# VH-VL binders against Lysosomal-trafficking regulator (mv): the designs that were tried, part 9

Target 1, 99 residues: Lysosomal-trafficking regulator (mv), of Drosophila melanogaster (Fruit fly) (q9w060r2686to2784)
Amino acid sequence: SLNSQILYNFAAKFLPVDGEIEGEIIITDLKLYFLATYRCRYFNVNCDIANITEIWLKRYQHQETAFEILLDTNKSLFFSLQNADDWKIMREVFCDKIV

## First folded at step 25 (VH-VL)

Design ae4 (from ad1 with heavy chain Y102R)
Fold by ESMFold2, look of step 25:
Structure ae4 (fold): chain C 99 residues (1-99), chain A 121 residues (1-121), chain B 111 residues (1-111)
Amino acid sequence: as target 1 above (99 residues)
Amino acid sequence: EVQLVESGAEVKKPGSSVKVSCKASGYTFTYYAIAWVRQAPGQGPEWMGGIIPWFGTPKYAQKFQGRVTITADDFAGTVYMELSSLRSEDTAMYYCARHSVRFGDEAFDIWGKGTTVTVSS
Amino acid sequence: QSVLTQPPSVSAAPGQKVTISCSGSSSNIGNDYVSWYQQLPGTAPKLLIYDNNKRPSGIPDRFSGSKSGTSATLGITGLQTGDEANYYCGTWDSSTDAGVVFGGGTKLTVL
């Protein structure tokens, strides 16, 4: 049987165009998830890491703490991480996808 | 102004299907859940399911699993509900309603006016 | 046979106070937030109360909500003839693994 292992978790905000949703990014060997903290049982952000085509380093609130993740469907996910240390780890984990 | 507008009333035969649309306007469509809630005459509301258009994965009430399909079209700003194998007890007013992340997903802050679906021979 | 139980009707005179109860279980009201809706004849439901006791903008403070254990209560003070409607409670029910459940409704008559 195959096992899924959580490799990283980061406190994060998901940044839709007109809002800000607090939660946590979870990265496994195969997938990236965002789990919202607030009551939102429909809210289900995840993707296969293999489907991520590009990652763009971004600013949020004048800090270099954000990522825009482009999927092979041309959808994007925009996140800010809580601190610069987590942001640097994210850069290292996905360095082959950073533009 | 935030608004939800259902498609027009339908009269259907037993055993057929109905597809109702909900056109959303005045807010960012892709990130907010829209649910379908029906109400038979003289009864309380009944949640059927809902979808956040961005994620494309609907959630259905167990009672309707297998008969209901909820989809979204981001280009049209529209959510659809299709109910199959219609029977007389499906005669009801059908509403679309918006869940709000701010108020929690157990609350519906915006409702359409509703549309009737009548199932008769 | 609604998951949430409400009295079928209540009545009171203009200016009086009325309460409407909503009884559930530990899988819904006991573990989740309650909302309340007003449905005037021939109209869609309208949100009155969310998060057990909070009012959306435009809802007067004579409408109030509370929750204790597995029960919730809607209170209406200064009753007006325009308050004649059906009132529904709603909450999330984890035992059905489904979503929002509603009460069967309470018809308020203002005599």
Scores: ipSAE 0.212, ipTM 0.733, lowest interface PAE 3.0, mean pLDDT 86
Fold by OpenDDE, fold request of step 26:
Structure ae4 (fold): chain C 99 residues (1-99), chain A 121 residues (1-121), chain B 111 residues (1-111)
Amino acid sequence: as target 1 above (99 residues)
Amino acid sequence: EVQLVESGAEVKKPGSSVKVSCKASGYTFTYYAIAWVRQAPGQGPEWMGGIIPWFGTPKYAQKFQGRVTITADDFAGTVYMELSSLRSEDTAMYYCARHSVRFGDEAFDIWGKGTTVTVSS
Amino acid sequence: QSVLTQPPSVSAAPGQKVTISCSGSSSNIGNDYVSWYQQLPGTAPKLLIYDNNKRPSGIPDRFSGSKSGTSATLGITGLQTGDEANYYCGTWDSSTDAGVVFGGGTKLTVL
């Protein structure tokens, strides 16, 4: 599924409503992927960068390290970066989508 | 208490559809996938497919692709399995079963009691 | 018929040991963890062994699992009458038709 060139990867947590999944965010030229560190056959969290409408900085556990990706499908993905410094790169890569 | 509660028995005509529900409770819904496994009389279990709450698209066994649809109401903690174009060979006990997404492989540690689906003309 | 092959039946007297084999291929048992299930008459399957040789809480140590190459084995020592049931192995198959696969089952009779 990772058919495009990888540009960045960040240690991160995927944050659904009632839990958190550890893994890494992989940013390619076309897509954003989240790969969980767990063995999971059904796990498929990704989005086309072109379908991202907005990215909002959010708080997670009282830290400004999380962000919500809004998609044109009216769905969203909520992530938290393990390293706050990686948000600088996120802002640079998605500068036109950061709210 | 961790449990999977399935909907009641179904009797269907050939060509019709059946939708079975599985309500999960007693655990953090996010950390487990729900699979559907059926068992015809006198036969072994047969995996149909599964879904992880909040985590995207269900996966189906090739045998049932195009005929089975697995969906989830994540807020209600309920997973559904709809099987269309029913035939007599679909007569079976239909189980929902849980497996962890964090540990191990697809080891089903919690099972529903099963839903009997009978297909007859 | 089943992707994983089990003997259709095994039998032994109370107190004895039995083994149930499960044969697969490099795309399933050879590549992934094996689970074992016990199914008593009229009940849903019950997980006995996961990750080849681990027991869930509540499963007595009379039950054991092992895996070697493309084959797995369930061992039951100190056989009890209550152990009479069908036993199934299961694992993930990574072939083109990827998915969970089960054995055909083994009927254990306690003599």
Scores: ipSAE 0.422, ipTM 0.862, lowest interface PAE 1.3, mean pLDDT 93
Fold by OpenDDE, fold request of step 26:
Structure ae4 (fold): chain C 99 residues (1-99), chain A 121 residues (1-121), chain B 111 residues (1-111)
Amino acid sequence: as target 1 above (99 residues)
Amino acid sequence: EVQLVESGAEVKKPGSSVKVSCKASGYTFTYYAIAWVRQAPGQGPEWMGGIIPWFGTPKYAQKFQGRVTITADDFAGTVYMELSSLRSEDTAMYYCARHSVRFGDEAFDIWGKGTTVTVSS
Amino acid sequence: QSVLTQPPSVSAAPGQKVTISCSGSSSNIGNDYVSWYQQLPGTAPKLLIYDNNKRPSGIPDRFSGSKSGTSATLGITGLQTGDEANYYCGTWDSSTDAGVVFGGGTKLTVL
């Protein structure tokens, strides 16, 4: 699954509708992966960067450290970054997709 | 109350398909995977596959690859298992069972009551 | 037939201790946590032991689990008539056909 060179990794929470999963976002040249801190054989959250249509900056728990990735499939991935510096880097990396 | 409620018994002809549902309630859906485990008469449990709600991609046992489809209606808290090309040896009790996604083991702590699927000509 | 091997049956008198073995390989029991399940007649399996030796809430301490190498053992002390059931071990197999695997089951008879 993770066969490309890692460019960035951010401590993050994946935010589905009714919970949060701690882990890290890994960005390669082609894909964005979320690896949960918890071990789970079924866990698979990733997307091709090319399929990202828009990124919306969001708030999570009164902090402006979250963002929602919109995909060309009309699905979305909601994340919150744990570090403010990582959030800055994320915005720089995906500046062309941020709305 | 934490529970998994499965759909009713099914009687099917060989070559047909069956779709069993499992409605989960009483807990945070995100933190648990739902697996399908069947048990033929007089046999032990057999894992078929599983899915984590919201994450979408199921994991299948190799034995059933291409013949089983596991899906989830995340908002309804319901997981489905569809088994196609049914044969007599598919006659079994089909259980849905929960295991935590946070603690890394496939220990099934909550089970449905099971759905009997009978395949006969 | 089953990936994990259990004795088909064990028996003991009330108050006695019994052990149920579960043997696997390096790709399953050797590398992953083992769970144990109790299945009473006409019911779904019930989790007895997880993570080799941990008990869920509500499971009495007369049930115990252990693992060594590629084998696991379920221990039941103070045997009661209500313990008469089938017992299954389970774990993850990390072979090419990765997935959850179970033992063939052990029928416990209380004499």
Scores: ipSAE 0.498, ipTM 0.875, lowest interface PAE 1.1, mean pLDDT 93
Fold by OpenDDE, last read:
Structure ae4 (fold): chain C 99 residues (1-99), chain A 121 residues (1-121), chain B 111 residues (1-111)
Amino acid sequence: as target 1 above (99 residues)
Amino acid sequence: EVQLVESGAEVKKPGSSVKVSCKASGYTFTYYAIAWVRQAPGQGPEWMGGIIPWFGTPKYAQKFQGRVTITADDFAGTVYMELSSLRSEDTAMYYCARHSVRFGDEAFDIWGKGTTVTVSS
Amino acid sequence: QSVLTQPPSVSAAPGQKVTISCSGSSSNIGNDYVSWYQQLPGTAPKLLIYDNNKRPSGIPDRFSGSKSGTSATLGITGLQTGDEANYYCGTWDSSTDAGVVFGGGTKLTVL
């Protein structure tokens, strides 16, 4: 699944409506992947960077560490980053898409 | 109470399609996946596939690829399994079963009561 | 025919011990955790053992599981009449057609 050059990897939580899943965000030249640190083998969360329309900076548990990726399909992916440095890098990488 | 409630029995003609529903309740949906496992009369369980809530991308057994569709209404806590081009060999009890996303995808700790699907001409 | 091989049947008297074997390969039992299920007549399967040897809450310690190499074993001590059922092993197979696989089942008769 990871066929492109990896540019960044961030410790992160994927945040669906009723929970959180720990893992890593992997950013390649073409795609954003979320790899869970869980045992389920068909866990698959990803998107094409080209299909990202907007990124909204968000709060999670009263911390400015989360962001929501809005896709052209009108679906969204909600994440929280664990490291402040990764947050800065993420903002720089996706600066053109941040609202 | 944790439970999986499946839809009622179905009687179908060969070549038709059947859609079975499984409503999950009593637990945090995020941390569990729902799989479909069928069991023909006198035979053992057969895994058909599964879906993880909020991801929307199911995993299928190769045997059923192209003929089975698993979907989820995450907000309603309901998972669906549609099987098309039904054959007499598809006559079976169809179970939905829960497994932990965190602790393994081969251990089903909660099962529905099953939905009987009968395919006959 | 099943990916995992179980004996078709086992039998014993009340109070005795029985073992049910489950044989696989390096792509399944040899590589992943094994679970065991009990299925009483007319009911859905019930999880007895997960992660080779762990019991869910509510499962008595009369039930035990073990794994060695490409084989797994379910042990039942103090056999009771209520234990009469079909038992299935299950695991993940990492072959080209990756997915959950089950054994053919073992019918346990309490004499």
Scores: ipSAE 0.572, ipTM 0.892, lowest interface PAE 1.0, mean pLDDT 94
Fold by ESMFold2, fold request of step 26:
Structure ae4 (fold): chain C 99 residues (1-99), chain A 121 residues (1-121), chain B 111 residues (1-111)
Amino acid sequence: as target 1 above (99 residues)
Amino acid sequence: EVQLVESGAEVKKPGSSVKVSCKASGYTFTYYAIAWVRQAPGQGPEWMGGIIPWFGTPKYAQKFQGRVTITADDFAGTVYMELSSLRSEDTAMYYCARHSVRFGDEAFDIWGKGTTVTVSS
Amino acid sequence: QSVLTQPPSVSAAPGQKVTISCSGSSSNIGNDYVSWYQQLPGTAPKLLIYDNNKRPSGIPDRFSGSKSGTSATLGITGLQTGDEANYYCGTWDSSTDAGVVFGGGTKLTVL
């Protein structure tokens, strides 16, 4: 469950190497979550915002709508946002982490 | 080719523990859920729990909560299941299986060949 | 007992049709998707049907699935001797955190 106030809610795709998983990114004051739309009871993608080391802006399908989150564990998550207003908000919210 | 390979068969005494491994190959191990499903002789399959290796938090069937531990080693491409306090009713074929991400997590699209755990005195 | 109930056996002659039922509840079949598996003797289960009525690639169209209310049905037409196996239904059960649940299986005999 979420344990903080939701600050932002972005329609997004999580981009594993073998496809796209539709869902939404939830930002609280402490955490980033991805909640998948389809049936996946194991899918608990989240991280502490404090553990994000870098965010790299990326293109997906030739559009500047994606970003890669690098964690302090040296793992990364790759997402694509589905609308431009959310893209702008994400960049403002995480400006201190964007490379 | 996508494969799941369980460790070898085991014979155990009641009250002991067993740890079975499942080596995955031929796909991106980190993001796909792997479950453990057992099948006692003459019975249907029974889901025990599963894990997405990247996220590290397993989900367990309530029946096994407290006796089962599922872990993943992303470097080794391997999922482990440890079952403690063994009893004769735990004698079964144990499979690892990949939950379908394409067909929903109630479906298993890849199964290992299974490994036998026999609990006998 | 299994959460999902299947007949223990069915039989028919080659070329005939059989159906295999799977009875559950609103906490599983009634509100979730059903899958079906074939298990030949000495082998692991193989996925036959997902999403109630869809076939993965390589499964012939003589295998079919349907769902109505809290029950699901696997249909097999044009029976062949190679179809002799155990068949299991499976789905997610939300009522008691049981997770994925399976039927007890139905042994199909072709004679």
Scores: ipSAE 0.119, ipTM 0.715, lowest interface PAE 4.4, mean pLDDT 86

Design ae4 (from ad1 with heavy chain Y102R)
Fold by OpenDDE, last read:
Structure ae4 (fold): chain C 99 residues (1-99), chain A 121 residues (1-121), chain B 111 residues (1-111)
Amino acid sequence: as target 1 above (99 residues)
Amino acid sequence: EVQLVESGAEVKKPGSSVKVSCKASGYTFTYYAIAWVRQAPGQGPEWMGGIIPWFGTPKYAQKFQGRVTITADDFAGTVYMELSSLRSEDTAMYYCARHSVRFGDEAFDIWGKGTTVTVSS
Amino acid sequence: QSVLTQPPSVSAAPGQKVTISCSGSSSNIGNDYVSWYQQLPGTAPKLLIYDNNKRPSGIPDRFSGSKSGTSATLGITGLQTGDEANYYCGTWDSSTDAGVVFGGGTKLTVL
C-alpha cells in the first residue's frame, strides 16, 4: 500500500543472504518500497527515508550496480539495480546519504 | 534433505502464552515463506499467518490478529509463532509449512511434523 | 463453517474413480489457484495438487485437479486402499479477511 506520490521506480533485485528477489524499488517522498515480481502475499520490504543513515555502493556479481541501505535500527537492505540510468538517478536522489 | 523441524509439545494454562519454533533446512531460505497452520482435533486445517524470511512484516489471519506473533531468525533459519491469551479452543496441532514465493499460490509443499499444544485448567 | 465447502465423505471400491468437490466463492476459488492436500491419520497434510491442476513431483497422475468458476474438483482414478485419507482443498481468499482458507475436508473410504 503506497500512500505517497511515487517519485521514482527502479527495476531491482532484493538481495538477502542466500538469494535474490526480482522486483522494483519505488521511492516516494517519505518511503522506499520494494515490490517483488514473484507471487507473494507476505512480502513487505520498505523503510522510511528518514531512517536511512547511510548508503553504501557495492558490487553484485562483479557489477557495480548494488547498494546497501543502512537503517537507524542497524538493519540493512541490500539491492541491485538493473539499469545504469536508474543507478545514476539513485545516486543523485540519495547523494546526501551515500558514503 | 528439505525439512521443517518444530519444537516439542506444550501444555499450557488458559491465559498463558505459547511459543512454537520451526527450523527450516535443506533449501534456499529466501525463496519460501513459512506459514503456521493449526488443526484442532477432528477439524480441518486453519491458517494462522505467515512470514517470508528477510522480507519484513508477517501476514496474520484476522481471527488471530492481536493475539498471534510470527517472527523469524533469518540467520538461524528459524520461524516462531507465539500465541497469547490461550483458551481451551486453542488446543490443536500446530504445523509450520512452507510455500514458494516464486511458484504456486500458497501451496504448502513441505510441512513440519506438528507441535501439539494443549490448553487446560 | 469452513470457508470452502466439501462433502464430508466419499467412498468407492478399489480401481474405481472418485471425485471430491470444493465449493467456494468469487473471492477465493473464483480468483485464486486451488491446492489439494491428502492427510493420512496421524500425519501432516501432503500436497497433492497446486495451481488448480498441477502435480508436485512424486504425485502419480491418478490424482488430478480442475477448477471451474467458484468450484474445484479433485479426481482420483484407480483407487487404492492407500488412498483412504482425509482430503482438503485450499486457496487464498481475497475478501476483507484476506488469507489462506481450507475446506472442511472429505473422508475418503476405500470399500
Scores: ipSAE 0.482, ipTM 0.875, lowest interface PAE 1.2, mean pLDDT 93
Fold by OpenDDE, fold request of step 26:
Structure ae4 (fold): chain C 99 residues (1-99), chain A 121 residues (1-121), chain B 111 residues (1-111)
Amino acid sequence: as target 1 above (99 residues)
Amino acid sequence: EVQLVESGAEVKKPGSSVKVSCKASGYTFTYYAIAWVRQAPGQGPEWMGGIIPWFGTPKYAQKFQGRVTITADDFAGTVYMELSSLRSEDTAMYYCARHSVRFGDEAFDIWGKGTTVTVSS
Amino acid sequence: QSVLTQPPSVSAAPGQKVTISCSGSSSNIGNDYVSWYQQLPGTAPKLLIYDNNKRPSGIPDRFSGSKSGTSATLGITGLQTGDEANYYCGTWDSSTDAGVVFGGGTKLTVL
C-alpha cells in the first residue's frame, strides 16, 4: 500500500492509551506509516506529513525516546523509538514541526 | 471478568438504520479486535466486519460494503456497528466477538450475548 | 452458500465418536488457521478449537481438531447429551474479498 519511496525506517512502539504495539515507523516523502510486527488484518496507522501540525518530544518508561504527533484534525499519534540514533534522525527530519 | 456487553434489542422499519454497541471490559482493549457477526434465524454466522481499536479503518465484508459502518470509542472501550437501508433479510442476531491481534488469529474467544434486530413493516 | 462446506447434520449415540468435516479452498482453510465453534440452543457461539487443533481453557479433550490441505475436521469422542448443538468452522479467507468466513453449520443430534 506504499505509494512513495521509503526515506526512513525506525523501530518503534505505537502507544495508545491502554497499551503498546511493537513495530516500525516508515517515513516517505509524503506519509508516515506505522507497521505492527503482529498480524493485524485491520491495521491502518498512518498520517500525511503535511497534516502534522506539531510534534512534542515525550518521555516513555523513563526514556526520552517518545514523541507525540499532533495532526490538523486535533488527533494525535504517540510513538516511542527504540534506537537513539533513530531519535536523532527523527528530530532532524521533523525539526520544523518540533515544538 | 472479560466480557462484551451489547446494547438492547432493536425493532426497525425497512429503510431505516440501526446502531448496535458493544462495550468491552476486563482486558486490554488495544490487543484485541472486535468483529461483528450476525446470524439470521436458522442460518450460520456471517461475518460483517471488524475493527482494531486505535488502529484506524475497519475491515468490512464485501456484502455489506457501503451499508455498514463500524466505529470505535477507544476511550470508552466501545465498538459500534451501524447498518443502514435495513430490509427484512437483515433480521438477525447481531454478535460482537473478540479476537487477538497480536497472534494474528481470527478465533473469536469471547462473544457478546447478541443483539436481536428485527426489521418489519 | 457458505464459503466453507459442512454436512448439515450428524448423529450418534452417547459414548460414541463423531466427526464433522469442513471443506474450503486454498484461499481460506489451505492458508489460515481453522477455528471451531459450538452453539447450544439459544446461546452465542463458543470457541471449541483454535489454530486447527488447540483447545481453549475449559474445553475437554473429548474435542479435537485437525486440518489437512483445504479441509478441517472436528472430532468429538465420548459423546454426551449436552453435546447436542450446532457446530461451525471458521477461518480467514485471503481472496479478493478478504474476510472471516464460516461454514454453514452442522447439527449434532445425540440419539
Scores: ipSAE 0.407, ipTM 0.855, lowest interface PAE 1.4, mean pLDDT 93
Fold by ESMFold2, last read:
Structure ae4 (fold): chain C 99 residues (1-99), chain A 121 residues (1-121), chain B 111 residues (1-111)
Amino acid sequence: as target 1 above (99 residues)
Amino acid sequence: EVQLVESGAEVKKPGSSVKVSCKASGYTFTYYAIAWVRQAPGQGPEWMGGIIPWFGTPKYAQKFQGRVTITADDFAGTVYMELSSLRSEDTAMYYCARHSVRFGDEAFDIWGKGTTVTVSS
Amino acid sequence: QSVLTQPPSVSAAPGQKVTISCSGSSSNIGNDYVSWYQQLPGTAPKLLIYDNNKRPSGIPDRFSGSKSGTSATLGITGLQTGDEANYYCGTWDSSTDAGVVFGGGTKLTVL
């Protein structure tokens, strides 16, 4: 039932301070999820789209493929997309939040 | 230098609640899962649940679902566990323990010394 | 009643070898990595073995672990009186009550 609301699915890396975690970004009508390739039973990176305050476009590995999502809690999520077409779609989907 | 320190021992009546804290130091608190594990006298450890502070959403053992609340305070570097509707069988040593890998759920490499919760009328 | 089954006690003389078994199922040991913990009297558990057979820094190589099917084994060679403790296995369980599960413990006595 929740799966019928998936709007986008992007191959991505979650970028903590020191490393990369491979996975997928899944965007529904209400939430953004990151589903990591390697299972961790506590690992549940997600946010309500309504709680995203700003998105900052970033470079990663010499390419404009990354973005940092700032939440209303002042925490941030840092991602890099692996597909340039997905990057364009991401910018379109969240154009009202990009600084 | 990596340490976990639980709050002090508690004596509680049946039907009440207890809230235990676990202060972490010496590592990047926000990225490592901390779990609560209890141990009744003469018995093996029992996992109650845990949390990666970054995510703020805990995972609970089904046995404790609805009675346990685990939260994290990133500023204080502290994880809390509240257990409600206490029963005599909740009398145990309560430990906080860290999973060994950031964003991971592998073995517990760091344990607190534990704190006793005693439930008696 | 623990999800993982361990013998309640084992004993051996100093300098000898013991093994401690941990029996589970396909929903836990058969599908996930096993860890082992030593608990000296009056103390918290201490990690001895992770990922079935790996030792953290500071754990001597006389402690070893292995896994076969749905069972795991902790081996201790060169027994010392300071090894007298309770030993617990632990792993994730994916059954209906999913979460981390531990054995009931094995008391090691060094005679």
Scores: ipSAE 0.310, ipTM 0.740, lowest interface PAE 2.0, mean pLDDT 88
Fold by ESMFold2, last read:
Structure ae4 (fold): chain C 99 residues (1-99), chain A 121 residues (1-121), chain B 111 residues (1-111)
Amino acid sequence: as target 1 above (99 residues)
Amino acid sequence: EVQLVESGAEVKKPGSSVKVSCKASGYTFTYYAIAWVRQAPGQGPEWMGGIIPWFGTPKYAQKFQGRVTITADDFAGTVYMELSSLRSEDTAMYYCARHSVRFGDEAFDIWGKGTTVTVSS
Amino acid sequence: QSVLTQPPSVSAAPGQKVTISCSGSSSNIGNDYVSWYQQLPGTAPKLLIYDNNKRPSGIPDRFSGSKSGTSATLGITGLQTGDEANYYCGTWDSSTDAGVVFGGGTKLTVL
């Protein structure tokens, strides 16, 4: 629920293979959400942080500002953070999941 | 050309299930939402739910929650709808329809020709 | 009962103009974009109008749409006998039972 304590809010893009969806990542004590700027009712991205198995640091447009989140369902989510300081914070917060 | 083709007409008994397929072609299947919309004789269309194949988690109309299952097979380029516990009021034309924008939920710009499901004893 | 209310029928002579209304609420038409669909006899619905007033490619400009408050209107000028069809409005509804909702349809007769 977004009524949990919000710990971080990052401007981000969700990255399908051939485009970008602008929005923000919200991290609470228990969950990670992506809230798209342009709402799509069929696209509802959230996960329990406990279900994240691995995080892989990635490049996007030649910048080290992206990461891929692997879930215990074998699905993955690929994001680029729009702020380099937020990327550093994400690395620190999730250092135990980074491969 | 962009096309959606539903599977053939079905005649079913009350209490049974029906599974209808929707084969998509002519566009990038995985990123566009496909919905199921039915239309009983003499009535307006009724949205049942839909799915973005890439995302894989469907959204259902509350009326059909628990009776409808919508899935996508990205390899086959096909969306399925299964409606269980059929009743006579489920007799209708069933359409698959595509939302017009990649990762979007705007208007339905492409419709299949529809397939009939008849529920009779 | 349809969530969106349309008149059951309208009629006019060839060459004339008609409007078809679609009444909803703040949770649907008042909150989201309206689309209109034409359903010719024996065919699937076809998109006529999206985003309240925009036409897809291939739809002639004698079809128009507008929205005011919780109501939408489809306008058709220069009526032709080939326009005889059922017309449906559609939009998203953001209420508790959120989803796509349609009107019950309006049968247009060109006499």
Scores: ipSAE 0.377, ipTM 0.768, lowest interface PAE 2.0, mean pLDDT 88
Fold by ESMFold2, last read:
Structure ae4 (fold): chain C 99 residues (1-99), chain A 121 residues (1-121), chain B 111 residues (1-111)
Amino acid sequence: as target 1 above (99 residues)
Amino acid sequence: EVQLVESGAEVKKPGSSVKVSCKASGYTFTYYAIAWVRQAPGQGPEWMGGIIPWFGTPKYAQKFQGRVTITADDFAGTVYMELSSLRSEDTAMYYCARHSVRFGDEAFDIWGKGTTVTVSS
Amino acid sequence: QSVLTQPPSVSAAPGQKVTISCSGSSSNIGNDYVSWYQQLPGTAPKLLIYDNNKRPSGIPDRFSGSKSGTSATLGITGLQTGDEANYYCGTWDSSTDAGVVFGGGTKLTVL
């Protein structure tokens, strides 16, 4: 629910195996959401922050701006942030989960 | 060639359930939404819900919430729809249909030929 | 009773033009894109128009679509006997029953 307190917004790309989806990451006190720029009513990417077990820092297009989160279900989500300042903030916010 | 093929026609008793499959071929299955749309005799189409196989969480029409379950199997390239607590009013042609763009919810550009579900006592 | 209202039937002679209307509301046609489908007897619907006025590959330009306010219109020129079918409009509805909605259909008879 985006009715929770929003703590951070990051311009981002969601990176499925094949392609890129532009949008934003929204972090609340309880959840991480990705909201695509153009809407698809069947598509909703989110997770409970408590279910995130590991975060792996990654490169995307030769830049250190990406990360992959691993959930307690072994599902993973791969994102690239659109700017370096948001990358640094993400690392601080989730420092306890970064491998 | 892009195709959607529903499973065969079924005759059911009131109160039972039906599960219909939709086999997709000829395109990258996992990223396109597939919906279930039914059409009773003499009536217009009625959207029941749909799913993007990659995402795995369906969206349902409010009318069918609690009676319909839509799932996808990426390995089989197949979407399923199960409708429970069948009534005579559920007698219809059931179609699977694909939304026209990857990660989109625009028009339905590909339809299966449909399968009949008949509910009679 | 459908959320989108279409005339039950229309007719015209071969070679003539016909229009089919689709009336909705601000929760659907007014704020979302309209598609049109042709359903020949005994067959599945076939996409004819998407994004209000665009044709998929293989649909001749004698089929056209438009939208104004909360109404949409399908136009068919140069009518052929093979155009006899039911025609449906469709769009997303964002009301409390949110989802895809279709019109009740319009039966086109050629001559």
Scores: ipSAE 0.296, ipTM 0.746, lowest interface PAE 2.4, mean pLDDT 87

